# VH-VL binders against Chromophore lyase CpcT/CpeT (cpcT): the designs that were tried, part 1

No score or structure here was measured in a lab: all are predicted.

Target 1, 201 residues: Chromophore lyase CpcT/CpeT (cpcT), of Paulinella chromatophora (Freshwater filose amoeba) (b1x536)
Amino acid sequence: MSASLSQLVHQLSARFNNQQQAFDNPPLYAHIVVNCRPLVHLLPGSLLIEQSYAMDPLKPYRIRVLRAQTRDEKLIIFSYSLSDEQKYWGSVYEPERMLKIEEKDLQAIEGCNYIVRKKNSNFIGEVEPGCRCLVDRKGVTTYIVSKFELTNKGEMRTLDRGHNPVTHEQLWGSLGGVFEFNRTTDFSKEIPYDWIEEWKK
Unless a header shows other numbers, all headers, positions and changes below count from the first letter of the chain; antibody chains aren't numbered by Kabat.
F, E and O stand for the ipSAE by ESMFold2-Fast, ESMFold2 and OpenDDE, each averaged over both directions (binder to target, target to binder). V2 = 0.75 x the mean of E and O + 0.25 x the DockQ between their complexes.
[cut] marks letters that were taken out.
The coordinates of atoms that the task and the answers printed are left out; those that the model quotes come from them. Centres of patches stay.

## First folded at step 4 (VH-VL)

Design x01 (from v1 with heavy chain F100S; framework fv_sibeprenlimab)
Fold by ESMFold2-Fast, scan of step 4:
Structure x01 (fold): chain C 201 residues (1-201), chain A 120 residues (1-120), chain B 111 residues (1-111)
Amino acid sequence: as target 1 above (201 residues)
Amino acid sequence: QVQLVQSGAEVKKPGASVKVSCKASGYTFTSYDIHWVRQATGQGLEWMGWINPNSGNTNYAQKFQGRVTMTADKSISTVYMELSSLRSEDTAVYFCARESWSGYEDFDYWGQGTLVTVSS
Amino acid sequence: EIVMTQSPATLSVSPGERATLSCRASQSVDDYGSSYLHWYQQKPGQAPRLLIYGASTRATGIPARFSGSGSRTEFTLTISSLQSEDFAVYYCQQYNNWPLTFGGGTKVEIK
C-alpha cells in the first residue's frame, strides 16, 4: 500500500489546468488552474492546494492543505484549512511564503477527507460520506460532493457540486459535466527521495 | 437526453476483424469512461474492457488482450471496439456502457447492442 | 479475478410473491465500508438496465419493491411483490477489482 501512497502523492504534485476544455467550450467551462504543491517541510504527504480562475491566479477561490496517508491499508487524503487563508493566497507560486506554513496553522476539516481507491494505474478519490463537508457560497451553506480521478498520463477529472443540507437539492456546480485537467507543471521533483517510505517495519 | 447509439449488426467469417462503434450524445463525451460488455447467445454478460475517451487510456480483460483494441474519436463523440481473429465463440451482442460519477462506478446508460455473428 | 456466483440459475415465482436472488463474490468487493456491487435487469432483446448500485441504492426510476442488501461477499436482491414486468434475467456485477466481473445471472420466470 505504501508504494501506492508514493504514487498518489507524486501524481497529485502538479499544476493542472483545463485550458483545452475551456477553449473548446467557453460558455460551459471556466478556465481553472489547480496547483497542488508539496509542503516538504511538513509531515510526509502534505500538499498545498490552490484552485483559481486562470485570469486571477493569485486569488484562489479555494485554498487548503491536504495530507495523503495510508490508514488501515487504505489511502486517505485529510483536508485542513489554514487559520489565515488570505495570508497564504498565491503562496503556491512563491516557495518562500509557502514554506512559512506551520503545523499549528492547520485546522482539520471534519467531513471533507477524500477516500482514495487505486483503479489500475489511476486513482479515484471521493469526499467521505455523511454530507458533512460544508462550504459557504454567496452566504448560503452547502455540503460538497467532490470526486477526482488522476491518470498516469498527467490527467485529472473533477466533479464539485454543492447541495442544500436540508433538501439535498443541488445549489451550485456544473450541470454540464466534469472538469477535465491536464498537468502543465510537475512539482513531484520537489519531493525528497526519502519523504515517503515505501516499506516500513 | 443521454444516449449511446451503436452501429448495426455484422456478419463475419472466422479469422476476420470487426469494428463496432458507439456514438455518445447528451453529455460531455470526454468526461465519462466507456466500457464494452458482450453477451453470447443464451449466456451471461462478460466485461471486455474500458476506455477513457479524453486520454485514450484503456484496460482490457486478459481473455481479450492482444485481440481487442478500443479507441475514441473526440470529433464525432464516438468510441470504437475492434476485435480481431474472430472465432465462432465470439458470436455475441456487444454493448457499450457509460460509467457513472455516482461514487460506485455503476453503468448508468447502455447502448442498444450490436449483434456480431461469426460463421462459415 | 473475482468470481461472481449467482443462485439460483432460475427462479419460478407467481405474481405478488417475494423473489430473493443471491450473489456471492469469491473475495470482498467492499472498500471503506462501501460495496462496489451493482444489479442489472435484462429483458429479452434489450440492453441491461441499472437497478441497484452500491449494493443497496436504487437507481433513478426503479420501483420501491426492488431492494438490495449485503456486504463483503454475500449480496441479495429482493423483489417484494413481483409484477408481470419483473420477469427478466438479473445480473450482479463487481467494480472493486480489475477485471470487472458479472455473475452468471438469475432468470426470474412466471410459475
Scores: ipSAE 0.036, ipTM 0.652, lowest interface PAE 7.2, mean pLDDT 88

Design x02 (from v1 with heavy chain F100Y; framework fv_sibeprenlimab)
Fold by ESMFold2-Fast, scan of step 4:
Structure x02 (fold): chain C 201 residues (1-201), chain A 120 residues (1-120), chain B 111 residues (1-111)
Amino acid sequence: as target 1 above (201 residues)
Amino acid sequence: QVQLVQSGAEVKKPGASVKVSCKASGYTFTSYDIHWVRQATGQGLEWMGWINPNSGNTNYAQKFQGRVTMTADKSISTVYMELSSLRSEDTAVYFCAREYWSGYEDFDYWGQGTLVTVSS
Amino acid sequence: EIVMTQSPATLSVSPGERATLSCRASQSVDDYGSSYLHWYQQKPGQAPRLLIYGASTRATGIPARFSGSGSRTEFTLTISSLQSEDFAVYYCQQYNNWPLTFGGGTKVEIK
């Protein structure tokens, strides 16, 4: 049953921020906004995700396309980069620009897919095993260890760390702990009925 | 340094309630879930439930549903576990433990334990 | 509910010997190649201490003589050369499904 896939995509489809965490813990946590919005013109489960500093929300430091699907009775979120990321910066706030993203603009990021488990009302996702989710930072290649948890109460927690591909030593990532986000805007109502019908089959 | 410090031993009569505290320090209190695990004398570990200190969301083992309540007070970085309708079989050491997102959700730090004795 | 079974209940070992402890799950505790299985050490009067997480990764500060292996439903904790401080009860725990469950423990005692 695809009820879990529908629930996952509904819970992801939101604007999240960590304002309370950042306010309570300056300067330990930057004030981050995460927008995850349905790309209704693409295949079911397609979402544009932008992560930005709250002071500069139209210039994301990270932009990706995600596609949530069921494969072999498992929930997977496939990760894609955009061939021209800067062209689409801030488009999550402008549906007309966001809807210009085409399949040909997407490049699968090998090793960076999330494997998602449902535990009661929560979803827990982790980047697939194999240490293959590679990210370059100023000429240094690291592999990412990434985890998120979503609740049905509009909360999201995330943890990101970068490791040396050869030695496995942690090279970057917050030692201050996980980021704690709360849903501020609901984009789930934008999920097309045809996606829901597809997931029920 | 990370520490979880629990309240002192309690002696309660059958039918009473007990509220055990777990005070966190050395990390961002709201960023890590806290679990409660108990251990009866000479027995193994038994998971009771967890709380998200940021949201107040909880999840309890079915055995304790209706008798256990977990709460968090952000102002003093303290989580509480209250167990009601106490019976002699509730005599146990009660531990709080922090869940770490290591990729596997292990319990990296534990409180020292609180002995709760239920007797007449 | 996933039932965790540890064997033996008690293991008698001489100092310097190898100890092998088993943990079996009634259902797989793996998800996409990752094992959500942890090992804890508990000494009398003390709280449990994390030894191994994810079946095979040593926690910070844990000596190299401790190693973990296994997948799916069958897991092993090995102590290669038992020291006096290693005589304790060892628990396995799964975090693949709710409710979280622990094994009954294996007491490692001096022969």
Scores: ipSAE 0.006, ipTM 0.555, lowest interface PAE 10.9, mean pLDDT 87

Design x03 (from v1 with heavy chain F100L; framework fv_sibeprenlimab)
Fold by ESMFold2-Fast, scan of step 4:
Structure x03 (fold): chain C 201 residues (1-201), chain A 120 residues (1-120), chain B 111 residues (1-111)
Amino acid sequence: as target 1 above (201 residues)
Amino acid sequence: QVQLVQSGAEVKKPGASVKVSCKASGYTFTSYDIHWVRQATGQGLEWMGWINPNSGNTNYAQKFQGRVTMTADKSISTVYMELSSLRSEDTAVYFCARELWSGYEDFDYWGQGTLVTVSS
Amino acid sequence: EIVMTQSPATLSVSPGERATLSCRASQSVDDYGSSYLHWYQQKPGQAPRLLIYGASTRATGIPARFSGSGSRTEFTLTISSLQSEDFAVYYCQQYNNWPLTFGGGTKVEIK
């Protein structure tokens, strides 16, 4: 599975935007920028992800640390929150600030890990079952249904929906369909050689 | 109303090419992948490949690699499947189908099918 | 390539009778607790219609007499009280691996 893990992390390590989709469908799709950049000083597969409105790229509406690993011959992306996340807002654009993130700042988010399957050169990930990935939006707690697909041509599509934890009714997200992203910057060159060596073990 | 409407029947000579169209309506064209599935005379369903209409990215079944080309025209919400070097065994009904991204990747809407007959 | 085998090729049943259709995969089509196996119904001159997805979930508008079961490599489609409109060919399909593959079909016809 080491080749698949390496490929996943390389395909994920990029800046993506949905500019074309947003331009063509402004009532349905906000213009979003997703930055997913290797945290080269942390354990292999560690990535800082920031999701922002394109008009306000230094103030992400969501910031997480992801860690891609192989468990029982399956690809999993573990999700972590940052203990003081506002301190790191926009740091994906500033490597010196990213390097200040430490393992002790990471808090595992139970229920928000992605289970990833490989289809040829593409990866499809879904948040783990159990309705336990909780997110507060506008003061309301919801659980997330989240899915992504990555291609080897720099494309990513995502679907995010928030549901009522008690009634399971959909409260927000994805009524206009999936978000379609294209890679604009490649961060895969920043992946350390020692990560690649570790993955071959 | 979600619809996939395909072009009409074609009769071709062996060695020719055919280009079948699939026009989408009632949804955001670039948000759903389109697959092509054929049903040869006397046979079951056979998957040919798929296209992402947003990116133009394609993946073809090995059997058709080198003979099939799938393209998308965003301006008219239409996907095309072109099959070259036609043989008599390519006589089939060709379907386009939309992939619902449901967590199970099922085909929720299908075109009506296009009969392609390859005869001398 | 995952090979999908359906049996029987033809099933002759009377209206009101229970029909049981089998689909076998050469390798598991399950991933992380989900089965990527779907059932389609096709009537002459028509496109296939999605019937069951994820082995056991009925698609929108599909009558309760249709049910799916199974996991990994062995799957069954059951029609509990067959009606005249149910005489058709039924195909199983896997989406766990590429290329996507369909079974050869089971034709349900009037006895």
Scores: ipSAE 0.012, ipTM 0.565, lowest interface PAE 8.5, mean pLDDT 87

Design x04 (from v1 with heavy chain F100G; framework fv_sibeprenlimab)
Fold by ESMFold2-Fast, scan of step 4:
Structure x04 (fold): chain C 201 residues (1-201), chain A 120 residues (1-120), chain B 111 residues (1-111)
Amino acid sequence: as target 1 above (201 residues)
Amino acid sequence: QVQLVQSGAEVKKPGASVKVSCKASGYTFTSYDIHWVRQATGQGLEWMGWINPNSGNTNYAQKFQGRVTMTADKSISTVYMELSSLRSEDTAVYFCAREGWSGYEDFDYWGQGTLVTVSS
Amino acid sequence: EIVMTQSPATLSVSPGERATLSCRASQSVDDYGSSYLHWYQQKPGQAPRLLIYGASTRATGIPARFSGSGSRTEFTLTISSLQSEDFAVYYCQQYNNWPLTFGGGTKVEIK
């Protein structure tokens, strides 16, 4: 159980990019950088995630705090928004700023938690059921269907789609394309021994 | 536009091996897992195992462990299922199927099937 | 191994009538609020076709007359007004536990 939680957090703790996919398919895939870095001063499993265009890495289009935990023998990644997102833009590149994030800055995002399954050495996460993970884009409210797969070889595949909350019609997202990421920087060495000890009890 | 096209029918003798292919097109080959399912004549569907075409990781049903091998060739977007030590009860139609990204791991696209006949 | 039991083995119905097919799992196929239970249709000489996934969601292109319901261990596929193209064998499948398992199938035939 604890070994799976530790493995999940280690595999998440990285900088990923889809450079090869974007190079091979410029009209279809933007070059995206995903940074997921341990917030070592917060509860075990806490990670800052920033998703940015590679051309503008200090201005993320999405910033969240994630917290990986075990609940009822299941792996869950809880999703939190920051009360002042812009204040922490790009902080994943600046540990001193990143470590100023406090519990009081976190707001749980009901419906946007990931349920994670271990499939051999890989982890598959899916946003929780209920069509409750609401996101606004250009004044249009959608619910998100989101899935990721992490491999022990530093690969990550993601699929994000937005649906009309009333009709369930897909309004945006990866219609034909899964984003394919590769780990470029390893942040797993920053995971505190205190977290590993906590996960063993 | 998604298609899975399988190799043609095979006739094998008991004790031989058979290697069935499944060629994918119309999507990113490495992004979707492929499962193999067989169906003996007049019988139901039986899951054999799956492969991740990107990593090469596999998981086989225990009854086929030691006899089945699944592989993927990224250069031609093709998955293979090899079954060894063939017996008459291995006579079946073998299907490949893609695991979808619906959030429920459903088999959204299937190959047309390959009939393997084991006869002496 | 989760054993999937379908009933009846054969269902004889007239065109335009409702067909109700049952699928029972030996243990829960639900995982944290979601049912990993899918329904497939197979016609003679053809590959199976996905009808319903997650117990109740119709796959793309599947007519509204097909509906699925149920949770945990008891699931139902309903065809509200059978058409000639609906005479086929129907299989349920679980994807909650390894190994993946299918039901024995229900053959829907014309009366």
Scores: ipSAE 0.006, ipTM 0.523, lowest interface PAE 12.0, mean pLDDT 86

Design x05 (from v1 with heavy chain F100D; framework fv_sibeprenlimab)
Fold by ESMFold2-Fast, scan of step 4:
Structure x05 (fold): chain C 201 residues (1-201), chain A 120 residues (1-120), chain B 111 residues (1-111)
Amino acid sequence: as target 1 above (201 residues)
Amino acid sequence: QVQLVQSGAEVKKPGASVKVSCKASGYTFTSYDIHWVRQATGQGLEWMGWINPNSGNTNYAQKFQGRVTMTADKSISTVYMELSSLRSEDTAVYFCAREDWSGYEDFDYWGQGTLVTVSS
Amino acid sequence: EIVMTQSPATLSVSPGERATLSCRASQSVDDYGSSYLHWYQQKPGQAPRLLIYGASTRATGIPARFSGSGSRTEFTLTISSLQSEDFAVYYCQQYNNWPLTFGGGTKVEIK
């Protein structure tokens, strides 16, 4: 299992963008940058993820801490919110700020964890069942349906949709299909060797 | 309006190769994986393999390993399945099928099928 | 590989009757609380059509008379009141492990 966990964290540790997709079809696809960078000072598998519009990369529309672990023989990515998320906006570009995040700043988001399956050399992750991953947008509460696929060639596909918790009507998210990302910067070399050693125990 | 349209019937001699095409329309071609499934006359469905048209990654059933090659051409939204060293037992209808990415990886749309006949 | 066994091979049913089709996997097709088992309908000269995915969810446009149930290794497809257009071959398929495998099919025919 340690080999699969290590592979997952290495494949996640990157800056991704969908520049080619957005350039080819701007009315359907916004130009998005996803930064997922190791928080080397925290527990193994801890990553800061920022999702931003490419034209405003320092002001993410979503910021979270992820922690990839094995639990009950399963690969799971636990989701955490930051108590003061605005304080850390854009910190993936400034390691000194990013590394000031402490365990006490993290709040587990029940219902928003990803269950990850390995399919050949790819990883497929999906938010846990139960429609409990709640996100507020401008005072409107929605639950998230989220799925991703990572390849060992630096590709990532994602599908994010927000639904009304009562009616289940889709209120926001991709109507044109999945977003197609490519790795542009590799952060996997920042993964500490002691994380890899811990995962082998 | 999702459609998968396959190339027409082929008649081949034993030892030859056949290349079947599957043209996709009505969706983002690179966002959905394509599988190939064959069916011999009066028999059941047999999975052959899978291609990710975005990455070009493939996975083939062991029975076809070394004889099958799956490729994708993004410029014309078409996947291909080439089967070499044909034998009479390869006579079958060959289907392409789209894997639904937002569901349980079910095959939500299928091509109409291509009959390949291998005879001496 | 996971071997999928369907029974019976042929089921003779009169219109309006209930048809029950079985599918057994040689090992579990469940992963993380979900069953990666799907049912397809195939009529002569046609491509297969998705009926049920994830063991129990009806695909878009599929009539309510079709229902699926089961988990792990034992699965059932039920047609509550068979219509004339339902005479076809039905296949189960697993997507938990490579290689993907299909059952041998159950032919539902007129009694």
Scores: ipSAE 0.007, ipTM 0.571, lowest interface PAE 9.0, mean pLDDT 87

Design x06 (from v1 with heavy chain F100P; framework fv_sibeprenlimab)
Fold by ESMFold2-Fast, scan of step 4:
Structure x06 (fold): chain C 201 residues (1-201), chain A 120 residues (1-120), chain B 111 residues (1-111)
Amino acid sequence: as target 1 above (201 residues)
Amino acid sequence: QVQLVQSGAEVKKPGASVKVSCKASGYTFTSYDIHWVRQATGQGLEWMGWINPNSGNTNYAQKFQGRVTMTADKSISTVYMELSSLRSEDTAVYFCAREPWSGYEDFDYWGQGTLVTVSS
Amino acid sequence: EIVMTQSPATLSVSPGERATLSCRASQSVDDYGSSYLHWYQQKPGQAPRLLIYGASTRATGIPARFSGSGSRTEFTLTISSLQSEDFAVYYCQQYNNWPLTFGGGTKVEIK
């Protein structure tokens, strides 16, 4: 299991973009950059994730802290919000700012954890069931449906949709289907040796 | 209007190779994985492997490793399955099937099947 | 490799009657609270058609008379009131582990 956790965190620790998909399908797919970078000063498996339009990479449309762990022989990625998100916008490009994030800044987002399954060297993650991953935007609450797959060749595919909690109608999300990303920068070398040691226990 | 259309029936001699095609239409070709499943006469379904048409990544069942090759041609939205060193036991209908990413289903659409007959 | 065993091999029923088909896995096909088990219907000369995914969820367009149940290693497909178009071979399939594996099939025949 510790080998699987280590592999998951290494495969997540990257900058991804969907440039080829966006170029091939401009009306259906925006050009997106996803940065997922180790927060080496926090608990093992902690990652800062920023999702941005490629044209505006320092102003993410979503910023979160993720924490990958093994719980009861299962792989889970816990989701956290930041108390002051704008303060850390673009910090994934500036390690000194990123490393100022503290545990006290993290608020667990109940219902938004990913349950992760291993398929050979690939991983598939889905937000936990129950329609409880809530996002409140100016008094309008939606629940998120999210799924990802990671390969050991630097590929990631994702699906994100927001639904009305009462009617279950899709209110936002991709119209063209799944997004296909490729790794452009490897952050896995930043994973601390002490995380790897802890995971072997 | 999702469709998977396969090439026509083939008759081959033992030791030959066969290449079956599966042409996709009605959806974004590169966003869905394609699997190959065969069915020998009077027998059940047997999974052979899959391909991601976007990346070209493949995974084959152990039984077919070394004999099967799956490829994708994005320009014509077509997946190919080539099986070499054919034996009479390879006589079967070969199906391609789509795996949806958003539906959490496995094989939501299937090709019509291609009969491959291996005989002397 | 997970071995899938279906029983009975052949089931003879009359139109309007209930049919119950069984599928057993050699090891659990459950993971993280979900069962990775599908059911397919195949008519002579046709490709298989997805009926049930995740052990109990009907695929799009599948009539309510089809239902699935079970968990871990023991699964059941039930057809509550057989129609003439339901006479076919039914296969279960696990997608928890590679390689993907199918059961041997159950043929539902007219009595």
Scores: ipSAE 0.006, ipTM 0.559, lowest interface PAE 8.9, mean pLDDT 86

Design x09 (from v1 with heavy chain S102G; framework fv_sibeprenlimab)
Fold by ESMFold2-Fast, scan of step 4:
Structure x09 (fold): chain C 201 residues (1-201), chain A 120 residues (1-120), chain B 111 residues (1-111)
Amino acid sequence: as target 1 above (201 residues)
Amino acid sequence: QVQLVQSGAEVKKPGASVKVSCKASGYTFTSYDIHWVRQATGQGLEWMGWINPNSGNTNYAQKFQGRVTMTADKSISTVYMELSSLRSEDTAVYFCAREFWGGYEDFDYWGQGTLVTVSS
Amino acid sequence: EIVMTQSPATLSVSPGERATLSCRASQSVDDYGSSYLHWYQQKPGQAPRLLIYGASTRATGIPARFSGSGSRTEFTLTISSLQSEDFAVYYCQQYNNWPLTFGGGTKVEIK
């Protein structure tokens, strides 16, 4: 049970970028950096994720806390927002600031959890069913379709799209296709020896 | 408009190898995985494996491990499937198919198929 | 390996009649309420065509007479009023586990 959870958390714990994809397809893909780093002072499976443009890596356009756990023998990644996001911008590069994040700073984002499956050596995650992961953009509410795949070779693919809750038509997102990332820095070695083994709920 | 166009029919002797191509157009080549599926005359579909055209990562069905090699050439948006040590049992139509990763990983577009005949 | 079993192997149906095709998996192909089970139609001399994905969603351009249902290990494809163009072999396929596997197919013959 915990072996799959441990593998997932280790494979997530990295800095990824899509530099090759962006350079091969400049009009379609921005150059993006994704940092996902363990929050070892919080509950097992807790990770800080920052997504930023490579040209401005210290000012993420999205910052979240993720918490990977096993429920009913299945892998789930819970999504949390931070009550003061800007206070922690760029903290994935500064462990002392990152480790000041407390449980009280986290707000669960209902409907935006990922259900994760293991296929061969890969992990595939998708936002939970129900079209409940809601985002408000200029007074227009959309629901998010989000998917990722992680390989044991340091690769990650992502797809993010926003849909009209009534008509289900796509209003924003990846029209050109999937973002393709490669690991550039490994944060998995920061995970304590038995940190994940404590997650036995 | 999405298209997958495969190379033409091949006739090979037992023990030879064959390399089938699948040229993609109408979408971002590196963003979708390509699967290979074969079908012997009058028989069902058999999955052989897949390739991620961006990374070159592959996954093969155990039956074909050691005999099949899948590769991708990004410069011409083409994937290849090479099968070695051919036997008469390898006589089949070979299809490439695109995985729609954003949904249920269904095969939304297929190549027209390439007939490979293995005979003396 | 998940083994996919289809029945019947062949089905002869007159135009306008209902056809019901079964697909059984040796293990569940569901994950948290979603079924990774797809149906393909193959006409003689042609490549397979995606018909239904996720057990019950019609692919683009597929007529309303085709419907899919089921969950876990038991799945059904129904053609409510068979047309002459529905002569084909129908395959189910699972994508819940590697290796990917197909059923043996059901051949629908129109009288």
Scores: ipSAE 0.013, ipTM 0.607, lowest interface PAE 7.7, mean pLDDT 86

Design x13 (from v1 with heavy chain Y104F; framework fv_sibeprenlimab)
Fold by ESMFold2-Fast, scan of step 4:
Structure x13 (fold): chain C 201 residues (1-201), chain A 120 residues (1-120), chain B 111 residues (1-111)
Amino acid sequence: as target 1 above (201 residues)
Amino acid sequence: QVQLVQSGAEVKKPGASVKVSCKASGYTFTSYDIHWVRQATGQGLEWMGWINPNSGNTNYAQKFQGRVTMTADKSISTVYMELSSLRSEDTAVYFCAREFWSGFEDFDYWGQGTLVTVSS
Amino acid sequence: EIVMTQSPATLSVSPGERATLSCRASQSVDDYGSSYLHWYQQKPGQAPRLLIYGASTRATGIPARFSGSGSRTEFTLTISSLQSEDFAVYYCQQYNNWPLTFGGGTKVEIK
């Protein structure tokens, strides 16, 4: 399982964008940048993820800490919020700021963990069931349905939808709104050798 | 308007190969995996394999390993399923189906099917 | 591989009656609280059509008379008030493990 965990973290550790998709169909797809970068000073598998519009890359519309681990022989990506999100906006571009994030700044987000399956060389993750991944968007609380696939060719596709917690009505996202990302920068070389050794224990 | 349109019926001799196409439209071709499922006359559904049209990665059912090849051509939004060393028992309707990202990997759209008849 | 067993092989019902179809897996098709089990309807000469995914969620456009339930290894598809258009073969399918497998089908026919 340690080999699969290592592969997952290496494939996640990148800057992705959907430039080709957005330029091919601007009315349907915003140009999004996703940065997922190792937090080398924290527990193994810790990554800072920032999602932003390409035109405003230092103001992420979402910032989280992810931690990929093996639990009960399954791959899980645990999701954490930061106690002061704005303090760390854009820090994925500035390692000295990013590396000031401490364990005490992390708050586990109930229901927002990803359950990951490996299919051949690809990883498929989906947010855990229960409709408990609550996110405030434009003053409205929704639960997220989220899925991703990572390929061994530096590709990532994602689907994100928000639903009303009471009525389950879809409030944002689309039934066919799959985003197609390509890796543009590789952060996997920043993964500490110590993490790889720990995963083999 | 999602559509999967398959190539027409084929008649092949034992030992030949057949290549069935499945042309996708109405969605982003590379965002959804395509599965191939066959059905012999009066029989149930049998899963053959899967292709990721973005990466080209495939996974085949053990029964077809070594005889089946699945490929994708992004320029024309088409996936192919080629089955070699045909026998009479390969006579079936072959379906392509799109895997939807519902959270459960269901097959939300299917091609109309391609009848492949293997006879001498 | 996970073996999917459907029963009965043939179910004869009259229009307006309730039809109950069973699907059993040789091992659990659940993963972390979700059931990777789907139901499809197939009419003669047609491709299968998705009815229910994740054991209990109706696909878009599927009438409310279709409902699914179950978990782990035991699943049921219910048609509460069978219409003439519902006479078809119904297949369950698991996506918890590769290879993906289908049940043998249950044919719902007029009594």
Scores: ipSAE 0.006, ipTM 0.539, lowest interface PAE 10.5, mean pLDDT 87

